# Miniprotein binders against Serine/threonine-protein phosphatase CPPED1 (CPPED1), part 2

Target 1, 314 residues: Serine/threonine-protein phosphatase CPPED1 (CPPED1), of Homo sapiens (Human) (q9brf8)
Amino acid sequence: MSAAEAGGVFHRARGRTLAAFPAEKESEWKGPFYFILGADPQFGLIKAWSTGDCDNGGDEWEQEIRLTEQAVQAINKLNPKPKFFVLCGDLIHAMPGKPWRTEQTEDLKRVLRAVDRAIPLVLVSGNHDIGNTPTAETVEEFCRTWGDDYFSFWVGGVLFLVLNSQFYENPSKCPSLKQAQDQWLDEQLSIARQRHCQHAIVFQHIPLFLESIDEDDDYYFNLSKSTRKKLADKFIHAGVKVVFSGHYHRNAGGTYQNLDMVVSSAIGCQLGRDPHGLRVVVVTAEKIVHRYYSLDELSEKGIEDDLMDLIKKK

## First folded at step 14 (miniprotein; from y1 with E48K G49N)

Design z5
Fold by OpenDDE base, fold request of step 18:
Structure z5 (fold): chain B 314 residues (1-314), chain A 80 residues (1-80)
Amino acid sequence: as target 1 above (314 residues)
Amino acid sequence: SMKVKIEIRADSPETLEEIIEYVKEIAEILGLKVEITREGDTVRVEIKNVDRELLRMAFSLIIREARRLGAKVEFRIEKE
């Protein structure tokens, strides 16, 4: 056991991959599996919204701790075990250089250390994690704290792509980092086409859109029409079937051709009427199906009966 | 500080009332002070906040809902 294994430190993405999923072993389809998707634990947001001050009001996060602990406990009880647990950005509330960032980070790390070691963590960066206008310094801080901001991994012939969506929102302070991700993404999508992956799935914090590819720009919850269209067309051409996102603190989504945009509601603060919850995602040879569950539903009933129903849904 | 002014026009008074109630709901959720004025077929919403993120969120939600309901939306962002 390396000193890192003894310290309860989760396995971080490095070298643009997750070592928990060796590509050579995961290149072929091995049968159906499932994973858990959460979004926006965002420690400090509930208090910040209660005061109407996101910059300084996030000084308490006990509710987000309890909600995320409940999520971890529910996940750890699932049988069979999920292949991984993904958090789709806004891990903490405090933006780079803001108060309570260190304390929120350490508390989330403490909660996430309780995830079963057989369930790898997949961490996506949000705008609160790296800032609305990321810099080399904010990206480096994220990579040091949580792992690579963009990376890929394979599970049973399925390619998973984690993207830094803030490079699509505002790359003005880090154009070289944005270009590096663009080049890397084009290479990964080329590999997916060449290897005839069973599926390709994208995780990013900011949605392409909430309802339609043709919806108007709202200047916060969706990417610009030009950016989202270019990305969607690139994804479709590579055989990407689903994009998962957070950021909206509501369940939403739509379809564009054969691409599903899935916006999942938060573990933390809710902007709508959705309960605090997690998304169960089932991957079969033919399809990707998913359902949102409340934390209470997952804690009380599990998913054993529902997994079979999800697999049967055409 | 940042200030957003939104002007929303709809052909139905019921649509304007639905938009006003939605603006109030969003203001409550986000802890924002919002000034709402109604003049005929037009609702004007003024949001003042030092926090740019809350302002952007409120703005985005309001304009999306107004557009979903078929209303015309005009807006201005002012830096104070």
Scores: ipSAE 0.659, ipTM 0.885, lowest interface PAE 0.7, mean pLDDT 92
Fold by ESMFold2, fold request of step 18:
Structure z5 (fold): chain B 314 residues (1-314), chain A 80 residues (1-80)
Amino acid sequence: as target 1 above (314 residues)
Amino acid sequence: SMKVKIEIRADSPETLEEIIEYVKEIAEILGLKVEITREGDTVRVEIKNVDRELLRMAFSLIIREARRLGAKVEFRIEKE
């Protein structure tokens, strides 16, 4: 598509769609292709955690800047170019109304502007971006800054759904907004069933589960059992094969029937032993194959040959 | 602020030791002050003087790891 049609890397989703990928040009299978998933750059988090003060301790984020610059450089070196770069929530650390939110936002925008113009950004809202208890006002602020909080788009015959998962965690101050997403989601899943998409893929910040659909509730990192079961069953019925999430700051996941839950570790601060990294996701006609890379691995060695071979096949 | 007390029970001393080391690691990462005591087959973890989000995260991480290792977990939340 032309530069005027695609825009820059900040293709702010509007009208529940993403203009970088017009449906009329992307609705038919044109794979294989791949994309890059990152999560939780969360400018400010490292300092906030090291001081034990989430609200007021995140007054430095030079480390997150350097890690995210490293991620951008690694992505920019990839050849062929990925179709898009999705950031799966917690873009910055300071929640609505907290100190340094503006400065963290502006620094993240500056760093992300360096992404290759041929690689559109896809931005997913996390609890830090929209608040733990979102309101109409905090959702509006996110949408002004980054684009719609939930939307869908097509790439090469694959339907991608971006969800605001905070509506599943705590919609108590915005029940009508949750209801609107629920109605929209049912419509999108109906389209997926009717169209028999090559694949359907979900991005949301909060994972359905970390290991198993039947795991105990952990009261922070997973969705409640009743909520996650309802969503998972809807996704499976519609033919969704995988959900990608962040939030845990560790790699995790499992399979429920035909649905994979993939939890990707952080670009920023880690809660486990994974290196800072990105996930390469390859989409073929038959399957979705993914692998987590450290930033150093991806930058120095690129994508491994087995994945690259899948990208080359039609 | 709030205080949480977590009680973790396991038959294996090795399991309890692994949980204690994990709690120390989480405390370092999250900048938390924790108190850990051990009596027989039980480890007690007390976390206090932390905001609600850090408390929820630490609590969640600890109970998930304890459960993964086969331990039984009980907890209480107290206001200070």
Scores: ipSAE 0.698, ipTM 0.874, lowest interface PAE 1.0, mean pLDDT 90
Fold by ESMFold2, fold request of step 18:
Structure z5 (fold): chain B 314 residues (1-314), chain A 80 residues (1-80)
Amino acid sequence: as target 1 above (314 residues)
Amino acid sequence: SMKVKIEIRADSPETLEEIIEYVKEIAEILGLKVEITREGDTVRVEIKNVDRELLRMAFSLIIREARRLGAKVEFRIEKE
């Protein structure tokens, strides 16, 4: 086993890749398989919202700890095991420089260490993790704590791209970092086209859109129309089939041409009527099928038979 | 600090009432104080908070829901 596998609780992304999935072992189709997507555990947010003070009100996060522990326990009970667990941004609530960020970070690390070691973690940066207006310093802090803010990896012939979507929301204090991601992304999308990979999938915290590519800008939950259309067109040209996001604290999404935008609700606090939950994502040779489960439903009943049949199909 | 003023217009009293109920729900979730007035076919919502993130979230949620229900929405964001 590699030194990282023997000594670590989970593999951090480094060098724009994820060591848990070496490309030479994962570049050919080996499906079907599935993974679990969660979003927005955001330790501190429930108290901050209830008090109406995002910056200074999030001084307690016992509820988020319990919800995330429940999520981890539900995942650990799954059989067969998911290929990985992706946490799609807003890991903690306190933005860079705000109170209790260190304590929230340490508590989330502790909770995530309980994930079954056979299930690699994939961590995506959200606006709370890196700041609404990231700088080189806030990006470096994220990378020291959680691993690279953007990277790619292969699983069973499928290319996964993890993007720092805050560079598309507000790069004004880090234009060189945005440029570096843009160059890297163009390279990765070229690889996706050249390889004719089985599928290509994007994780990013901020959704392209919540319902339709043509929807109005909402000034917080979607990317601006110009930005989202440019990204969506690049993804479509490269054969990307789906983008998964969080950020909205509600289930949402839609389709633009052959690209699906899937917005998953939160482990933490909801802004709608969805229960706290996780998304099961099944990858077959032909398609990507997904379903959102409440934490209670997943822990008590597991994955429904129709999805399990797809997972076990040869 | 910021102030958000939203003006929402719809033909249906039921649509306006649904929007008012939604605004109250969002205010409760986000710990915000809101002022809501209704005059004829128009509902006006005013939200004040020092926290820019919560104000941005609230007005985004409200304008999105009002548009979904077919209402006409105008708004202004002011520093205080």
Scores: ipSAE 0.753, ipTM 0.899, lowest interface PAE 0.8, mean pLDDT 91
Fold by OpenDDE base, fold request of step 18:
Structure z5 (fold): chain B 314 residues (1-314), chain A 80 residues (1-80)
Amino acid sequence: as target 1 above (314 residues)
Amino acid sequence: SMKVKIEIRADSPETLEEIIEYVKEIAEILGLKVEITREGDTVRVEIKNVDRELLRMAFSLIIREARRLGAKVEFRIEKE
């Protein structure tokens, strides 16, 4: 067995799916389950903000290593195990072509290899991962490093859609890639409608909105009013109930009709008063329930009894 | 370098004070140098940073908070 085989290679998304969840086995509802959602481990950001240099700073990331290791340890202790662990983008701080990108990538991969092999990783691309204005080359680098930038998978009759949200922010350098995702998404949403999925859930890095569908453009943390409305209406029409995002480094969210926008705070650097943490997401037949935990709370106490009871009720 | 000038107007002096404290908090978190000037019902915030990403974040946070508090926001982005 070569030394390369012993490093637990996480299963990357390929062919617009995640092989860890065979669709034939996961197309029907099997009862309640839960998953863990993290966002913005963003190795290097804490140092970058401390120096006021985000573009060229971030030459240290030991704090983000410790935080992400704590997250992994907390997840690995959970019983029953979560179905998967999703990271909602900004995996590393260094944008494409920036200093320390390789080293940050290698360190995050090292930390993530400690996740229990029974817990598949779901990796979403953020603006730091593929750039604010992605190119074919930056998307290809991401796909080689982490897996497909957009894909779908099924868990117990629930359809999960991972989207590249940079295609909605600024597709000017990759319009064909955006068009390919748009077509693929329309096909996936059609399948969701036709198969009467129990739920459909979206993961994307950039929020549709932070508080309201009608909020003004803030030019960074939300998508444009036109784009967000088109996406939200498309999602609602397909029966998508929840969109999960990161990017804001704060907990936020709102509801538009029957669509919940959930913005989860970071594992890494905090922009507000939220602790470093993870979101527990419980999926029942009728509803999706979620709660943000600090890393300490999740490590020390695990999942609270009220959520655990929802998971155990068959 | 990029420079952002934000002009915030509010009918309440308490709202202006809350906005000023928020701007200071954001500047501290992001490691930014900001110039804050209060003139009557108006607060002017000037942010100069070489880092475009931090500037965009600070701008977005400040205008969002000001709008949340019911203030009127005008802004200008200058490329130096």
Scores: ipSAE 0.732, ipTM 0.904, lowest interface PAE 0.7, mean pLDDT 93

Design z5
Fold by ESMFold2, look of step 16:
Structure z5 (fold): chain B 314 residues (1-314), chain A 80 residues (1-80)
Amino acid sequence: as target 1 above (314 residues)
Amino acid sequence: SMKVKIEIRADSPETLEEIIEYVKEIAEILGLKVEITREGDTVRVEIKNVDRELLRMAFSLIIREARRLGAKVEFRIEKE
C-alpha cells in the first residue's frame, strides 16, 4: 500500500529514509520542537490476554480502537502542532500468519488516517508486527504495509534512527537482514559523529534495559546483557542521547553514562498501573525533555506550562 | 501443552507474600491458570498454557519481580 492509498499521514519510509522530512530542509538546527510518542496500541491484545490465548483469542479490538481514537483526538487538539507522531511498535496484536491480522491492520490504518494531515506518522516495528522470529517474508509483509522496518530522518538538525530491534532478539531465520541493518547502522552512527548534529535519537520497540544496564536478562522485555551493552556503547560513542521504546506496557527506564533509556507505557493494554497515554518529547538546543501524559489529561488540559514554555522559546 | 515451574526462595516471609500476590495479579491480567504452593522459605509456581508467548511473558514478569525483591529464582520448562 502506497502513501497515496493510505492518505496524507502515511509517508511510509522507503530507501531507508522518510520523505516527509527532506534532509536538505531539516539538516540545520531549527528548534525548539516537539513530537508525540505512543506505543503498543496492539489491536486485539485486550481480548487475547483476557482469554489466555494470544494466537487465537484476539478476535475483538473495539476497546483498542476507542483508546487509539482518543489518542488521535488528543494529538489533533495540540497547538502548536507536534512535528510528528511516532508509534513505537506492536501496531496490531496478531502476529504474521495469525487470525484477524488483516482486519486489525485495516482498522488501525482507518483510525490513524484521522491524524491531522500536518502531523506525519513515524512507524516502528514491534515483535507482533514482524513476528518473534522474523523471516524475510514477514519483514517484506511489514514493509509493504507500513514502510521500511529501519530508516533514518532529520528534523531541525536532529538525527532520528528507527531500528528493527527484533533482529537483536532473534535473527536466526534472517541473518542476512540483520547484517544489512548492522552495516547501515554503523554508517548512520558515523554520520552522526561527522555532521555535528544537534542531537541523535533512537526509536526501537524492545528496550535495551528497563532499569539498569547491569540488570539481569529477563528473556522477553530486555535485550541480553551482551547485546544491549554493545549497542549502548555504539550509541554513546556516536553521541546518541536517548533511546525510546515500548514493549513493556509500563513506564520504565534509566541512564547508562550519557545515554537515557526511556520505556513508554501503552496506548492499549497495561501490565502495571500507568494510565493509557502518550509521551510528549520536547527537543531544545541543549536537551531533550519528556513527560508521560494520560490520554484524559492530555485531551482535557493539554501540555503543561513548563513544557509549553520550552516549545515556544524563540 | 507446555508447563513452567518456578521455584522462588527468600528469607523474608513478607517478600514471599508479595511475590504470591504479584503472581496472582499477573495470572489474572494474562488469563492464566496458576498453581501456587508455599513451604517454608520457598514458593513454587506452576503455569500451564498452550500459548507459549503468554508463558514467556508471565515467566519474565515473575522472575523480574522476584529478583527485584531479592529472591533467588530457579525454573524448568516441561512438556506434558
Scores: ipSAE 0.698, ipTM 0.876, lowest interface PAE 1.1, mean pLDDT 90
Fold by OpenDDE base, fold request of step 18:
Structure z5 (fold): chain B 314 residues (1-314), chain A 80 residues (1-80)
Amino acid sequence: as target 1 above (314 residues)
Amino acid sequence: SMKVKIEIRADSPETLEEIIEYVKEIAEILGLKVEITREGDTVRVEIKNVDRELLRMAFSLIIREARRLGAKVEFRIEKE
């Protein structure tokens, strides 16, 4: 085992958990904290869209490298440090079996190795990571590359659930894997209820909805009405208060009862007018507060005083 | 190749114009070739020879925006 491979390997999720957060130490509320949420670094997308060739995965991603490096630098400057950095899917552009997938993966891993070792990475799978119609093979490749596609972890009495949302979009090639996640999720949500978690938060790539639970199916950016309703009701019944997603390359969101659906814009390519950015998420005993920052704002100014005051309150 | 035809109907010429401009914007962002035809209260958008992913994205964005603006949307997917 060469000394070079021992370089900053981020802790991958394994055994449906993230070892960076030992459950025994993180089961109780310890005061306010924050984390950083990014989405869609999606190395290769900018070029792919510029050429109108999504299937070939884009042959250039230097801009996405620079943007993600800027994000990492901004995160590393934050004081106090965030509890973790979550990437809400579409890590790379090249879908399974497409050109440049290896190179894009290696470059993103290289960039992410610069994240401060005290800041665990939480990696969510997107449709580009595992395909629109995932298979056992594409899921296995993701798990080998990035870690478990779904897992849970605790931070200060808050349960975090990372889900593979492609199992909700199109499980036709992996129905058993979907069923395994469904069973696992039901168990996790039961545990959350039994342990009276301070909060439960979900991360998944594909939004439940962009604006409303009752919005029409758009066949790409939201889950089907039936699926989203079932999930939302399940989450609400378990005390999940917030679902964070990417995929839309725009900031969006809405509320359904007491469930906040937060769609965060991309680190990488923008589909709208939002700047390249990151979301700061502050978790207090009572509430979850979040704000999107441009990479420049976060790099230059850090976290605004109003959010910082929430983090520092014991 | 997949071909998508979207028919969008709106009561306001201004809404139709806004939809047309949005379709052009999306086509530019995604690098797509689109054919746009306006006939009275109806805009027809044809997207040809696109990979499935870009087609799905463009379709989703266009129909979402049209619906947001209160337009009626009909669509057909043709496999060539």
Scores: ipSAE 0.723, ipTM 0.901, lowest interface PAE 0.7, mean pLDDT 93
Fold by ESMFold2, fold request of step 18:
Structure z5 (fold): chain B 314 residues (1-314), chain A 80 residues (1-80)
Amino acid sequence: as target 1 above (314 residues)
Amino acid sequence: SMKVKIEIRADSPETLEEIIEYVKEIAEILGLKVEITREGDTVRVEIKNVDRELLRMAFSLIIREARRLGAKVEFRIEKE
C-alpha cells in the first residue's frame, strides 16, 4: 500500500488501481451515488494567456488558487458527501521542463489537502501535466508526483477507467508506453464485458469529440477522426456509457450511438462564456445524469432538488 | 517562429462579421496579436511569432467557429 494510506493528503493510484476503493468491497451495485468532476485548474494559465506566452508567462497563479480553494470549499459543504472528486487533467500549467512547474505543483497539493478526507481524489493526466509529446521521463515524473497515469477502480458495481489520452494524441517519443496502455485497456474492457457491470465510465483529458463523432479534426481540442472512432467503437462494444473530459475550457459534448461524450468547462480560465465551475455526476442503476454548476451556485445553493432526489432514491 | 494564415469564405456578410468578432475575442483571451483583413466574401487571419501551443489553440478555435457558422476554411502554416 502507498504512503497516502499511512496519512498522506490523498491516495495515489498505483499498481493500475486506486486503494481508496478496494475492489472486493465494490463488486455489487451500491447506488445511487454521485461524484464531482472538475477540470483544468491549471495553475499559471491565466497569466500565461494574458501575456501571450504559454511557456514562460505563467509566473503568477493566485487567481487559480482562489478558484480552486472555492471549489474545494463548495465540495466540502455538500451533504451527503460525494463518493470522490475527480480532476480531469491539466492540474498545473507549466509543462515538463518549463518554469514554475515545481511551485505550481506544490501549491496545488497544498490546496487539495483541504478536501474533506472522506472524499478521495481521482487525478487524470492532461497535456500540461505530462507534456504534448510525452516521454518515459515525463510519464515517470507525473507518476511520482500524482500517481499512475492510467488505472481503473470500482465503485458500487461501476467500473471507472482513467486513461492517459496524450498517448492517443502523440505517442511518438513513447511508443512502448502507449502499447502498454493499449494492452491494459483491452484487458479492462474485456473484464467490463464479462462482469456485466452496472455501468462503465471513462475519464480522459482530451475529448474524443466536442459535438459529433463525424466532426472535422481541429488539431488540438479533439482526437483525430480515425483515433476517436476506434476508441469510441471499443468503448461501445464494452458497454461504456460515458466519457468525461476537460481540455476545451468550455462545456461541450454529444452522443455517438449509446456513448455520451461529456466535455466539462474549467475551474480556471475559460475559452467561452461558462462560469468557473464543477460538474455534479449522479449514477443511478439506470442512467448517469450530470449538470454543470458555477462555483457560486454550488457553494450558495448546493445541488438542485431534482438531482438530490436521484441521489437519495431507494 | 511560426505563422498561420487562415482564409474564411461565407456568403453572408453577417457570418463574416461574427467570425471577425470571434477572432478578436480569442486574440484578447490568449494575449495574441492578429492581422485581420476582409475583401468581399473572404476574411483572412494571420497569426505569427507566437509559441506553438497558443498558435495551435487559436487556430483550432477559429476554424471550429468558422465551420460551425457554415463558412469554408483554408489554411497554411509557415515557418519564418
Scores: ipSAE 0.747, ipTM 0.894, lowest interface PAE 0.8, mean pLDDT 91
Fold by OpenDDE base, look of step 16:
Structure z5 (fold): chain B 314 residues (1-314), chain A 80 residues (1-80)
Amino acid sequence: as target 1 above (314 residues)
Amino acid sequence: SMKVKIEIRADSPETLEEIIEYVKEIAEILGLKVEITREGDTVRVEIKNVDRELLRMAFSLIIREARRLGAKVEFRIEKE
């Protein structure tokens, strides 16, 4: 392990797992827990949208720094501590090979270093992180920078699956990488079914859908009808109960059979009327409950008593 | 540069007005210059001189909202 790896701010996913959660210790249900979900800190987006230049804009990101610092401070104050903090993609604004990518990456890493060391980071890749059309090179850069683009980990008998959703959006430049994830996912879903996990949860940047499995393709915020249906059916068959995503910069979601699709709004730039915020996700033996909080609400009041009671109940 | 022309048809003037307001809101949020033309039951939205990403986002949002409101949507993407 290089000194840089030992000094790393966060445990990167490696070998398609997250070492912060040893599977041997986390394969059995131990009672309720919760985690925090954020999405789209996307350093540089606010400025980019203000100028109408998404591809080359985003030369300022001080507001996204402040918002993400507030998120980190809110998370660090929570008691009991969340099991992990997941960021559902679009970590930075600058796409591969675009201006300010290095600086945005460094600043986000700096902000994330302030997360309490007892709270592992789970990083999901978005379209800004690996490009709309990922390549072997862009995926490799992401893996080097943030960790594996897809991986699994266990927490208290719950299987978590992190997916690279760009392989579902446009795998045209990396069909072999998509195939590798497809095979890996089938293996993971088989394990989930065989081991009778308490729950299985998926994280991916691009939503399956925003409102309905049958909604029309919008060519950006949802996956194609054929892709989303195949994935949803595969997830349901394996007992996946919830898919969490970002990408929309608004809260949205819907249900398909027993699958809950949760689209969480951004820490960073808002595309709608939702406040900058984080989602609290409570996992009990029977159910998964989640609520979106503004950064201010979470910072000032913490988690509401009704959710805290679910966490404290054995 | 890419140009998108969106043609939205609705059965009610109120729906068309709501769509126009939404397009303006999206244009403001995304920093886009949009040309909006209303002709009878049809609203035409033209988005010019934008990067591909902003164009895709704006397009997606507009067509989703129009469809949600029960409007018919036709579109053409032109490379400039």
Scores: ipSAE 0.764, ipTM 0.912, lowest interface PAE 0.7, mean pLDDT 93

